# VHH binders against WD repeat domain-containing protein 83 (wdr83), part 16

Target 1, 315 residues: WD repeat domain-containing protein 83 (wdr83), of Danio rerio (Zebrafish) (Brachydanio rerio) (q6dh44)
Amino acid sequence: MAFPQPRPQAPQLPQHLWRTVDCQQGAVRAVRFNADGNYLLTCGSDKSLKLWSVSRGTLLKTYSGHGYEVLDADGSYDNSQLCSCSSDKTVILWDVASGQVTRKLRGHAGKVNCVQFNEEATVMLSGSIDGTVRCWDTRSRRMEPIQILDESQDGISSLKVSEHELLTGSVDGRVRRYDLRMGQLQVDYIGSPITCVCFSRDGQCTLSSSLDSTVRLLDKSTGEMLGEYSGHVNKGYKLDCCLTDKDTHVLSCSEDGHVYYWDLVEGSLTLKLPVGKAVVQSLSFHPTEPRLLTSMEGRVQVWGAEPEDAAENES

## First folded at step 5 (VHH)

Design a6 (framework vhh_7yz9_2)
Fold by ESMFold2-Fast, scan of step 5:
Parts: structure tokens; C-alpha cells; sequence
Structure a6 (fold): chain B 315 residues (1-315), chain A 123 residues (1-123)
């Protein structure tokens, strides 16, 4: 069975608003927790990347260097480096402490939609509307990618890395899983442009969101569809989806101003969280705790469990 | 400075065909998805067809099987081939450039719009 282990108690779901952060960087295109969940990253249409404290909601540093909108970002496991990508066609590697550009990497022929470090932060992987994924060495001064993956038939919208596996979502309606050790490729045909992909926490399943207003859970090994989640609105925007910290629920942004929570196994809607009256574009779920980040227009909201649990949020 | 210049509209009898063209300048055409919308007096702008930067296409149900969208990145041009035209297809047709994800029915996701070209289908 590919489903996560059953839980004896009701899961804690983040539905209590802890704070709203006015990011002052235009529209926030992506919001991401860092590896330990103590910080958050915001990618602005004003060309800036910003680092914030989750517990205090305060701005810690602004990263300036991109020529156009910042579309995605990721933090290294040790909090020493950030990577970001932009509609300026570049990937930037940043030193967190100094705020300085370590390297600005060129080579993509179009906007770069997604970027992520591997677990060791030895490689950055970037996906572009040019249909390629480019793998960049973080420790070398080389400007050329160490590998280019070009099997996609249209733009790369989303990617995630887990151990030796790369998962990509494409405008061509396909989810691709690369085994980087074996050089093997598995392709799952969804049939509508993919907006987001991710792995389950246990690594056994893949989750994808697409413009047919449907989120799908597939068994990684067989490609069997294990779950299908609908009722939200995703027809025109690149919306994020994810799983909760314990793989109990599937979450999706929605164009109707809500975040939808479905029970992973039953597929039933558990919670329709009202965020506001605009498109909820991006979300990020805390790695170990029931905490959620949502972005809507120029603001990020931090959601936690019930008020007593939210009050325990450390400074 | 950007421009989208539409051509190919006009008068046609029911059952006839028209080919609309839209030529872009002032931005990197190959980075943008292209869409066609249409509008009749007193009604909101209706999505017709979409083509991504990589060539993936989607169509409104009302035009599926009759209309074909295509692009030529070397000429910075998007086309709409309209076959088996009906009086209900009478509208001003707009070319738009924007959303890069290969499918959008949201006009607000398009950054650039043409002036519109009228199409009249006689019964």
C-alpha cells in the first residue's frame, strides 16, 4: 500500500491565522519555508528575494540582483546559501549572511520557473519555459551546467528533488521522474498543464496539480492513481499543492481565495480555509509541524493550529 | 515599446473560413504564450484559443474541431485558422500575450493586447 501509516488521533490542521506579513515587494510569486521551518523566503515581482523570521514575522535580509521578477527560491540545509530563479532567465546563488551574489548563472533560453537544491546543496536544479532542467554545481566556479535534461515537450513549471530522484511537472501535461543514479525516466501522462509537483514525505507517492482543477496522487513505483482531489478552482494560475507534515492531508491553493484540505485516503474535503478575496498563488507546509504559509497578492499569512498551539510559537 | 498587430478579419458567409494573424514586436515573443479572445457588444471578453510558448494548444468547447491556433516564432506571429464559421462567431477578435503555462481563461494574466479585428459571419 502506498498510503501513509494511520494515525490514532485527529491530525492538527493549520487553520488559525498567526500573522500577516506585508512583504513590500509587489506580488509575492512564491513563498517557501527554509529547511528547518524557522525562516521563510518570499519571491517578489519587484525583483527582490526576502528572508523573514517565521516566529517574529520580521524581515531579516533583502537579496537584490535579479533583473526581473523572482519566481522561485530555495534554502540550503545548513542555512548558509539561497538559490533563486527569475523571469530574467538566470539562477542566482546567494550567501545568506552577507546578502551577496555568489554566482549568477546564465544559459536558460527563457524564464526560469522553479529552482531547488539537492539535499546536500552540492547541486542546484532549475526548470524553465525553454523545456529544460539544468543542473548546476554549487561548489565549482564553472558557468556551464553539469547536465541538461531536455525530454520535456514544453515548459517546466515545477520541480522537486528527493535523494537521487528529480520530479518535474510540465506544461505538456506530463509528470516526469528521473532516477539520477540509474539514468532512468518514468513519465505519467495527466493531460492538462502541470502547475506543481511534490513527493510524499515517505517518498512513496507523487502529487501533482493541473489546470483541470484537479490534484492527483500517484504511486511512484507503478504510476497507479491512488487519489484525486477536486472542488477548488485552478484554471489559469500556476498554483501550489502539497501534503501535510505527516502525509494525512493534501492541500491546494485556489483561485477562489481559499486553501483546500482533503483527507489523503478518503479524498473527502476536510477544510476549506478562507484566506481572502484574491487568488491564493503559493503555499508552503512546515517540514515537521502543522504550520502553513500562504501568499496572496503582496502579503504572506502564517497559519498554525488552535490558539493555544499558536501561543507557543517561540520568538 | 510593444505592439500586437492583427489582420485577416472581415465579412464571410456561414460555412466559410478566415485566417487571423497577429504579429508581435517589442518583447521576446518566444517567451510568451499567445491567446485569442472575442467580444460582442454588451458582453464580456470570451476566451477562444490558447497556445503556449512550446506549442501546446487548448480551445474553448464552442470552437473545438473548427478553429486551429498555431505560432511561428521566427516571424513573431500567432495564427487562428477559423473553419466552418457560424453567425454566432461574429465578434471582434483580440490577440493577447501573457501566461506562459499553456492554458489560461483569465484575461488578467495577459500582459499585452491587440487592438482587435472584426469578424462578421452572414447567415
Amino acid sequence: as target 1 above (315 residues)
Amino acid sequence: QWQLVESGGGLVQAGGSLRLSCTASGFTFSDYAMGWYRQTAGNEREWVAFISSGGSTTYADSVKGRFTISRDNAKNTVYLQMNSLKPEDTAVYYCAAGDEFGYSRSPELYDYWGQGTPVTVSS
Scores: ipSAE 0.315, ipTM 0.690, lowest interface PAE 4.0, mean pLDDT 89

Design a7 (framework vhh_7xy4_2)
Fold by ESMFold2-Fast, scan of step 5:
Structure a7 (fold): chain B 315 residues (1-315), chain A 124 residues (1-124)
Amino acid sequence: as target 1 above (315 residues)
Amino acid sequence: QLQLVESGGGLVQPGGSLRLSCAASGFTFSDYAMAWVRQPHGKGLEYIATISSGGSYTYYSDSVKGRFTISRDNAKNTLYLQMNSLKPEDTAMYYCAKDDEFGYYTSPDLFDYKGQGTQVTVSS
C-alpha cells in the first residue's frame, strides 16, 4: 500500500519585492530589523537614525544627535531603547518613545563600525576602527566602559552577541569569539579583512564574509570549516552576510547589485536575487519569517516570500 | 577644513623610483582607509592602491602590483606610495584619497580627495 510520504517543504525564500522605502538619509549604511521584526532601523550618511514600520513602510521617528554618519544600530528586545554608533567616535543610547538621547558614550579613538545590545539589553558592545571592543553598562550612569577588549590587530568591522559569547570580525583577517563570563578567547584566521560576522540560529556555527569574495561557515567549538560560499563580488565594500530564519541558506550582499543565496550544506547557489544597478551593502533577515531587508544607496527594499497556494487533486 | 597635500612627484627615467607622500589634516586619519588614484593627461581617474585604517590590508591594481607599495604612518597622519620600476605609462597626476566607506572599493569616483595632486613624469 502506497501512503503519501511527508514531503519536505521547500524553504520559502524572500524574492518578491513588497516595498521600496526612500529613506531621505543620503546613503543608508546599515539596515536592521528590530527584535520582533515589525520595525526597521536605517543608519544614514546624513547623521540620522530612523525607525520605520515594516508593514506600512512609514517613517515613525528620526533620532538626531550624532555628529557624523551613523554606521550601525540595534534595538533592545523590549523595544524601549535603541543604540547606534557613528564616524563621530560615539555610541548613543536612545529612548525609543521620546526620541531623546539617554547617553552619549565617548572613549573610542576612531569611528565605531558596529554596535549591539546583549539579549537582555543590560550591556551595549561597540567595535571601532581603533581595534577595540568596548562593553557599556546600559543601566549604569557611568560614562566609562565596564570592559575593553583590545586583542585585535586592526579595526573591528563587525560584532554579534549570543548569550555570554561575543563574536568579532576584524580587518586583520581574524574572527574572534570571546566567552564573556570566563574571559576566554578563540581566534580563527581567515586571512582577508572581515566585513561581517554572525552566529547560526542554533548557536553551533559562525558565519563570516571577507574581502576575498568568500563567505565561510565554521564550527564554533573546533574552528573546522564546514562551508564556503562564493560567486558574488566583495572586494571593496563592508558588505553584510546572514543566514535565513531556519538556517537553510546563507545570504550575502554583493557589489554587482544582487543578493546571493546558497544552500547551507551543499554550498550551491540557490538564488541570485537582482536588487538593482549599484552595490547592495547591507541586509537584515527577519527573526522568524522569510523576509529580507536590503539597502542600496539611499533606498531600502523589503522582500518577502511569494505566496504558496495549496493545490490539491480533487476527489 | 579637510585637507590632503600630496608631494614627492617629479621627473624620473624609466626603471627609476619615486616615493610619494600625502599629509592629511582636518579629520582623524587613523579612522579611514586611504587610497592612491592617478589621472594621466586627458584620461580618466585610475585606481592604484588602497590601505586599511590600521595598515593590515593593502590592495593594488594589476597595472602596479609588484612595483608599488602603499603604506601609512598614523602617528604622523601621512600616507605613502613607494613606486619602483617606473614605466612611461605611469606618467600621471597622483592624488591621495580618503575613503568614507569600508575603504577598498576600486572605483575612484567613490573616494574623497582634496588638493592639487603631485605630478609624476616618466620619460626616457
Scores: ipSAE 0.085, ipTM 0.530, lowest interface PAE 5.6, mean pLDDT 87

Design a8 (framework vhh_7xy4_2)
Fold by ESMFold2-Fast, scan of step 5:
Structure a8 (fold): chain B 315 residues (1-315), chain A 123 residues (1-123)
Amino acid sequence: as target 1 above (315 residues)
Amino acid sequence: QLQLVESGGGLVQPGGSLRLSCAASGFTFSDYAMAWVRQPHGKGLEYIATISGGGTYTYYSDSVKGRFTISRDNAKNTLYLQMNSLKPEDTAMYYCAKVPEYTGYDSRYFDYKGQGTQVTVSS
């Protein structure tokens, strides 16, 4: 019986296609925003890493040096360096401006699934199917790793670095959080192969996706499960998951051609975004704005918030 | 050059058991997760089970959980599938596959699947 009350302003979700990029790299295995969100990186099955302008959708540079598919990449915070990893078992450090290989690092016994700089880009961390994480000094010409983490009982699928913490996801069904300053390890048992891990933006939670078609949110300090997100298909692929720029929603790629958005607190499905008829394997959420990158086969799509009027937004 | 050879299929009654084998050659077997997939006549590929390269983790489709067991012997470059409590709906051509790390376990993207071994469950 009450007169309708105004509803709270809903968060903006990227759901409108702004741009499609044909990467000309075979399959795009990973797509990543750079630190400021103005550029994107694409990791190709053609062995190349490419850097693109987000605003123009234009290719800026191609990075050639890997002997097989590029599986992951990251950019330094100052945009001077890139790192990448490959099924060729190597990690490469690149100079952005010249496009040249600074170092090609060998030591992993198997394919390298994930790579990331620490905040200061003084260390690269790489995770491999060999079950190890290797920490490499970016400033020295030392070719051997400064540290090897070998507590995983099977392959490393995903890693993320936040300050002095390293988060890893393993095929052994465990999410591991290392305090790299204190030498402490916390292990959370999920029970299905982990495909992706990330931190919440506020640093208080960890998010993991696994091959049981479930994304889980855990309290970082206690390991208490705060949320579960399901309905998507993740049974065979190393699919990405993430949180929105304001930690309002959980996102996951899906083998059914959609990106799924769930409300973080309620766990309810908010949006099932159709990308296409193939597997959506990789995604990256903009650091400060409601903008999403998705990769499907050889294409990357850039998604933005819904405009009120398209004509007004083209000025 | 890469070869996968499946064997061990046959005709079995409902409730029976079969053990499938896959002999792998031409790649470093222990570096790769391996999978079993099946294809019923006239239908699409169905994922059955995956085992990690080190053999420490296994994953199963809901249709076979509790009935099938995947295992491997890295010293012999051989993958196995123990099938118990077989049902008529398990009738299919069974394939082993090398799992690409970048594509996971989706049967549409598997590398180097073999020639297959037929399993028929009938009374």
Scores: ipSAE 0.000, ipTM 0.193, lowest interface PAE 16.3, mean pLDDT 86

Design a9 (framework vhh_7xy4_2)
Fold by ESMFold2-Fast, scan of step 5:
Structure a9 (fold): chain B 315 residues (1-315), chain A 124 residues (1-124)
Amino acid sequence: as target 1 above (315 residues)
Amino acid sequence: QLQLVESGGGLVQPGGSLRLSCAASGFTFSDYAMAWVRQPHGKGLEYIATISSGGTYTYYSDSVKGRFTISRDNAKNTLYLQMNSLKPEDTAMYYCAKVPEFTGYDSRLYFDYKGQGTQVTVSS
């Protein structure tokens, strides 16, 4: 008779409201954890980007320089730089400590919907309604992009970078994966405008959400659809989707005021988290812990357990 | 100056066809989703169709789906509405509208400019 192994702990799902942050930025178009999950970024319709402490819930700095709504932002791995993109057609590189604009990059013909650093923060990648992705050198004084990707037939709605791979989602209903080292492009046809794309944490799958109110999980190497998640409402808004820190569940924003959680493998609805009475537009999942950010109108809510040492860090 | 100029309306018999055009100027046309909206006399605005900035995505109201086709020519800064199988209930002033937000947003809530309109009358 073998001794029974301890039952593995069920994955923790963030469903307890820890705090609500009134961002005072108009509508919060995007909310993002930074690389280590200790800070959060909020992108405002008031044209500002704000940096907040997760543990304290306090505003640390406001970044002002965009001419219209801030639509997306990202932080460098070392917390020294931020990048943001706007309806003003620009990408801005910021110095975190000073709050100053380091570079304001022009070239996109339309609104810039998404922006991200590569892992080393040597390149910024921006995706625009103009249908292009532009790759910018963060260390150069060059104002022109080092590379333009123009295979999309309509606006770029979302992008994610992982190592040497770029994933893009387009209004043309296609998810594109670029191997930036090998010059290879794989295209997956979904058939409805893509609102968000991301990689699984293990890097083997891609996740996409689209305006047919469906989130799809695809095997990266084959393009085989491994999972399909529905029941939420995504018909008109650019809504975020993501995976949990351990790839156990798929999450999506919804126009009905909830965040939907599905079991990754079974595709069954695990949790329908009530956020409020308006569109839940953006979400971000903590890189290593079961903690979720949601944005609805001008507010960000932090879901999950309080940091174990939050009380120790308050003074 | 931002301007939208609609044309192509007129009187047509039930079952007939019309093609509406909208000439856009004063903004970068290819950067924006565009919509057609209509207003019957004495009633509110009714959404008809939206087209993405690159033209690959279209959305239609149920009342016109399968009968109307929205299209655009970004090189000519022109939006079109091909109207087939016209019904008396399609009688309205038709407006071209600029959509300022991400493609796929409900154009009924998000258009920021509309033109002077072109009258469509479906009658025997």
Scores: ipSAE 0.252, ipTM 0.640, lowest interface PAE 4.3, mean pLDDT 88

Design e1 (framework vhh_ozoralizumab_d1)
Fold by ESMFold2-Fast, scan of step 5:
Parts: C-alpha cells; sequence; structure tokens
Structure e1 (fold): chain B 315 residues (1-315), chain A 128 residues (1-128)
C-alpha cells in the first residue's frame, strides 16, 4: 500500500543579485555570515573588521585594533562576541555591542589565515602560516593557548570546527581531521596546496579545494573520495568553497570571476554564476536558507534564490 | 617559539677547517629541510647549503662545493656544516635556516618565503 507523494521541487539556488555592498575597507579578504545569518562580517585590507545588516546592507559597527590586514573572522552563537585574525600574527576577541577589544592574543610566528569559535564559543581555534593551530580559552584572561597542534608539515590555510572535530587544510597538500574528544588524527593526502576545507551539514563528509583547480568530497569514516568537482580556475589564490544549506550542491569561488555550483552526487555543473571580472576570493552560505555572500575586491554581493522585491530595494 | 642557535664560529687561518652547529627547537626538526646561509660584511645573504628531511640529499653552490659538507642529526635536533679549505672570502656570519614555506600572502595569492626562521648567527673569520 503506497501513499501518494508530492512532486519533488527543484532545489532553490541563490543566483539573483539582491545588493552590492561597497565596504570602504580596501580589499575584502573574507566575508562570513554570523551564526543566525542576519548579519555579515567583512575582513578588510585596511586593518578593520566590519559588521553589516544582511537585509539592509548597512554598516552597523567597525572593529579597529589589528596592526595589518584582517584575514578571517567568526561570530559566537549568541552574537555577543567576534573573533578575528590578521597578518599582524594576532587573534582578537571582540565584544560585539561595545566594539572593544576584549583580548589580543599573541603567539603565532606568522600570519594567521583562519579563525573560528567552537559551537559553545568556549574556545577559539586559529591557523597560521607557522604550521600550527592554536586553541584559546575565551573565558579566562590566560594569554597562552590551552593547546597547540603542530602535526602539519607547512602552513595552515583553512580550518573548520564541528562539534568535537577540527578539520584543517594545509599548503602541504593534506587535510587533517582531529577528533578532539578521542585525541585521534586522520590525514587525507590531496597533493596540491589546500585553499579551503569544510564539513557537510550532516557531518558525514569533508570538502576541500586545492590549487589543482579541483574540489573534492570525501567520506569522513572511510576517507573514500565520493565526488570531484572541476571546470573552475583555482591555480594561484586561496579561494573558498562550501556546501548549500541542504547539502544539495558544492560551491567554489573562481579566479575567472564566477562562483561554480555542482550537483553534489552527480558532480555535474549546475550553475556558473557571474560575479564580475576579478578574482572571486571569499564566499559564505547562509546557515538555513538559500542565500550566498561573495566578495570581489572591495565589495560584497548578497545573492538570493528569488528576485528581490523592487519595493524593498531602498532598505 | 621557533629557535635556531648557531655555534662553532671563530678565527681560522686560510686552508683551515671549522665545524658549525645549529641547535633547533620549537618545531618538529625531522619534518623540515634545512639550510645554511651566510652574510659577508657589507653584502647580502648568500645560500651555502641545503639538506633534505632525512639527510640523504644535499645541495651546494659551486663556490663551496667539494669544500663544505652539510649534515643533520634528527635525534639531537641539530644541523651541522663542516667547512674545509677555508678562504678569506668565506668570512661571514653563518646562519642556519628552516625549509622555505609556501603561504598565501595578504592578497590571497600563493607566495614563497625562504628562511622565515633564522638564528642569531655565528661569525667565521678567515685571516689573510
Amino acid sequence: as target 1 above (315 residues)
Amino acid sequence: EVQLVESGGGLVQPGGSLRLSCAASGFTFSRYAMYWVRQAPGKGLEWVSEINTGGSNTKYPDSVKGRFTISRDNAKNTLYLQMNSLRPEDTAVYYCAKEFTYYYDSTGKLSETYFDYRGQGTLVTVSS
């Protein structure tokens, strides 16, 4: 006895430009949604971190304290704190409401490429060209890291945290997954400098992009390659990759001015989204809805699955 | 903290020999290729020798080839440079350095840096 089933709907992909934000901070090195997707963070070559409204495209606050370019940032789950990292070799913890530096953490020997809070915002994790990941307690005034991970053979380019797991990408061509609960390390050899790593939303797979112009999907439990995505240009720049909010598609930035969308299972190109005529370096996908942020030079683009209503364009 | 501490420099006569040592700490020494570089008074840095992670492959410029020998002891985290048939033009401060590193620069472009970890150096003076 079969019950009637509704017709499957086509996945909604963000391909309609809603707004372009001129960030007024030089080049935007990274763009990130906050935890709920209502705000966005921009990391500037002018040494500033900025917080913006996604719905209005308006600047809410500027965070000043870094000595050189800001390379990455993250927001805590409760929107009370931000963390950022810089070419100045520091990690900064910020109070969102006051805009004040809570802590400026030193210890990395080189530029810090990536930073993220764990889910509970009790730890910040930073990855540097010095080849280390440093874990910092957010609650204490301790200036030393609580843990240093030094298994990488060369600089850390990207990291992501999911529950008890840390995923790192290195210019040594390896993706490393640390089980922080069990103290275990698994290493996947890719063979080209890694530009970005992330987890699938269901936590079962890892995604990595590398300078061989290839994005790879691996089964987390076995290390088996489940998918390979190509056709974009990634030969010289540290470009972001991600998955859609429902794990239907893989996305990658490209040096040719486009964002590429591939079907996750089939590996076929679904959409080649034109952003502009320069390198698209950074992207961030909304946590629960089909909305995308892209950065190109000094500007951020906000993309939605449906055209923005003309009556709302003045917001 | 990455530390490289050179020792063994001094005053030697032309034709003499000297052995330099470099004690490494703050990184996993056995995972990195190591280098010796030198800087003569009033001149820039000059590459002197290179050794791979296991010590099985070494490289030298023609100016020192056959006279200098690089070696390493991974159990002691120590790099060595054996210098024979020394000449007045070998007078320099000698530095040990860690493997060159690829990194993404501030524009996000892949770049290469050499000798981002270099010690205080040890002075070698070859008297005329």
Scores: ipSAE 0.230, ipTM 0.633, lowest interface PAE 2.5, mean pLDDT 88

Design e10 (framework vhh_ozoralizumab_d1)
Fold by ESMFold2-Fast, scan of step 5:
Structure e10 (fold): chain B 315 residues (1-315), chain A 128 residues (1-128)
Amino acid sequence: as target 1 above (315 residues)
Amino acid sequence: EVQLVESGGGLVQPGGSLRLSCAASGFTFSRYAMYWVRQAPGKGLEWVSEINTGGSNTKYPDSVKGRFTISRDNAKNTLYLQMNSLRPEDTAVYYCAKSFVYRYDSTGKLTETYFDYRGQGTLVTVSS
């Protein structure tokens, strides 16, 4: 008889379908968890942004104000504000509770592909096919950006903000990392149009996906390539990639209707999750739990690591 | 393990031609954009050419545009560089690369370069 210490649990991977949400927005261009993971945002080709309950799968509010497709969105840390960007060339700041447009920001010369708040929600950063990133003050009624970054040679496809760092992905095949305090720029040349960029949860690595059907992991400090992940199909669509909540696995959308999971360190394919028969375009991983959102056509799926809790009451 | 083996370099007279080749193994060649880079004696590493996965799109710096042609054969896992109208300033060790990483400062100046999966290179000398 022994009293063994509990073994560390194997990483949980979201592979069990909890619910499917029919968003009634045409195509869902992007799906995003909010800051605490209790809500999800859907960006519609019908020009609407919608906010949903993750636990119930119910629509909470519709945000109407964009003139064309909504391409990306983000929620503030305190759940008081949303930001979104559109093919209409604008960035909109919304009041969550009222559903009203707080500000509609103009200046980009083309479609705005990506948008994010900084941690404090004092600034919004937007990236456009015009090749610029624009920084907007959320607190003032100033209509002009406080900063424009124009180092990209082609359209901005993706951006992520972490602390004082901005990471951008461009159609020019380059991943750029800006140190916003030091004014330093690091450029990594991938050579194929970038579809998505993100930071690892620990902030030590950068991840990028590109149209050569390859996801790459780089050490942030050295630029050394730590991993390459392939086998999926990414040849013509702007597909999302991400890391799991504990940085154990890399995930990518795929044009073949699956989400691919690779072991971060080994680079081996762990799971090829079937979603459907169309392009899986967007995904979002929960900030602290093994839960995944995927979008395919007009529908969003919510995935968990285990079957939905049997103690949960029926409606 | 990823391997890249360059060949085809040699001594050539100004105005001459050489065809470099790079045999790739250890990865799915057809999935990656490929590059040629060179290092001239006493100088830093310079980008020479790039080619997309399918071979339909190529790029060159002004110094070699119109003289050099990059191509690939995905069935043979081989990358090529056709070099015409060679000049003494083309003298360098030539490397093929699967990945190209470089760092610029806030002014846009190149501060650091490195390449993953490059081989030993092939020496091209343009001289009489």
Scores: ipSAE 0.000, ipTM 0.157, lowest interface PAE 14.1, mean pLDDT 85

Design e11 (framework vhh_ozoralizumab_d1)
Fold by ESMFold2-Fast, scan of step 5:
Structure e11 (fold): chain B 315 residues (1-315), chain A 128 residues (1-128)
Amino acid sequence: as target 1 above (315 residues)
Amino acid sequence: EVQLVESGGGLVQPGGSLRLSCAASGFTFSRYAMYWVRQAPGKGLEWVSEINTGGSNTKYPDSVKGRFTISRDNAKNTLYLQMNSLRPEDTAVYYCAKSFRYVYDSTGKLTVTYFDYRGQGTLVTVSS
């Protein structure tokens, strides 16, 4: 008789509520982990950007300078700078420690939906309803962008940068991948307005969500569809999607008040996480740990793999 | 100076047809997607139809799909809207628009807004 074999353990998923943060910013349009996952950023309809401690749930700093709602934000790898974008058509570069506006960049013809630093934080990239992506030098005092990408036929909804590559999602139903060094463009036609794009952690795949209530995983090099994830509701809102810290699961916000988790390879629904009774609009996954941020209306919730008390007793 | 001039509106019986035209000038018409938008009395603007630069791709909301057909003649700088099986609820001022954008509103919901020029409009009244 053989000894019983231990069953393979499922990956840890953040499904336990650790903390609820009332951000006092009106609606929270976007929530983002910083580069190391120790802090979170909240983009408010009250025109403010706020920085919070993840471990304590406490407000650390408020960044004021935008003329309308803040729609997205990103932190530099060294935690020295933030960038944000707004319905006021501007991109702002901030000094984290002082809370001061370093630069306020104008040029977009309409609302700026998304913004991100490149890995080295030498460039900010912004995507607007004007259909352009603008690349801004963080180190110079130039008023004009160093590059404008105008290949999109409608507004830019989402962008992500990885190494020398820019990934964009447009309401024209296309996901575009630019090689920023070579000036090459690859286009994937989805056919419904894109709400969010991201890269897999291994850099081999792209993920996109669209208003046909479908999240798609594509092989980056071939454009082959590797996975399709559905069952959630995304018919009208700009909702976020992401991958877990180890690329085991796909996550999507939903208009039905839940975050949906699917097994990456099987495409099967693993978890339907109840957040509340309103649209879950934004999410962010921790860079190295199974921790999730969700935003719904004016509140951010921090989710962990284990109950908060058990996590505090870990070594 | 960009100008858009609509024509072809009028009074029609329910079930009837009308063809609207829009004469464009002051820009390279063939380089822009074009749009028809309407405003019913006492209501907001409603997107009615969209056509790409070459005329090969057209879009409609469910309210007019199968009844309305958008087309363009780039050689004549003219946009058309063929309206069939007209209903009393189609009564509106119809505008030709050079371009508009899909945007997320203050609640995060995708909506339509004007990005560029529109004409003076042409009134369509569907009544018995």
Scores: ipSAE 0.216, ipTM 0.592, lowest interface PAE 3.0, mean pLDDT 88

Design e12 (framework vhh_ozoralizumab_d1)
Fold by ESMFold2-Fast, scan of step 5:
Structure e12 (fold): chain B 315 residues (1-315), chain A 128 residues (1-128)
Amino acid sequence: as target 1 above (315 residues)
Amino acid sequence: EVQLVESGGGLVQPGGSLRLSCAASGFTFSRYAMYWVRQAPGKGLEWVSEINTGGSNTKYPDSVKGRFTISRDNAKNTLYLQMNSLRPEDTAVYYCAKSWTYTYDSTGKLTVTSFDYRGQGTLVTVSS
């Protein structure tokens, strides 16, 4: 038998519902995988942040300290820390194991829509309706931000960090990419309020969703539009978008109760996944496996193949 | 210090026209979206029009769409509202505004929430 070159595996798209989690947090404003995909975070309108096991679907810990609803959260690469942001205008750094607030950071003039660690978890970046991004040192006891970015002309709706780069989306209809080391800024004009931004997994492209019911893929280096994805409904709500674990497909939440999957290169609709009869607002794609989290109202659904370690082994 | 000074209001007959102006100072006018809002007697504030930083995108509620036109001159730090085919229900104090305007509310829906800076206003009365 010859040793043939391995053929590419057909992309697996998560479309089987294995679990529904009733989060008991009021509405779930954001759902996020942690860095390794073994846990999920849910941000509640009840002011709580909750940590859940993906494999077991069980609540592991509740983080209480915010004065109003939690709007976003992120986990550090080593699972030692969480960060969250709230309508209370604060960013909180949490110790995962103890559940204690390590620091509660004030300075934003309005609700904080988005928050993320950099890869090393040495910095937290937060974006607010006050139009600023604030960069906070995680290691010092300093309460002031190390940097404030104020070039946005209206509220920050979404941000993502990749290496030394920050990507922001604003209701002013612009996607901004900052080089945090060189202080350089690139601005892409979309013209409709931005709801979500992200980097491709390979870091070469940026993805944005906006209230013109359009998701756009741009080449990071040139700003050239490489793809445009439509057919879903996004006219009034802050909806998430993302790419699959292998950058094969673009996904978007939709106001019509579905998650839309498009082939990245062709732009063709591959799958229209029914979630329910309400607005699907938040989603998170697993870092390495074809597994999707969706949030609708107070519930999170887990899509994809059931993990083997979740199966009961009776002996 | 942010300052907004409206002018151009007055008494007009139904079907008439007025052009309102707002002189802005104390901030970099060209970097902010601007708004016109109005308050009719006995009513709350009503959003009337919006213009982006460069003037290329404008928005209006159905009540004034096709009759009102917002524009701006960034070189003069001035905002304008051209009002045509005026109706008695357009009678209000008109305010120029700069603020945190758009936010996603608690349901995730985009909405106009507040006006941090308003001028003194200019009265428009539409009556025979």
Scores: ipSAE 0.185, ipTM 0.567, lowest interface PAE 2.9, mean pLDDT 87

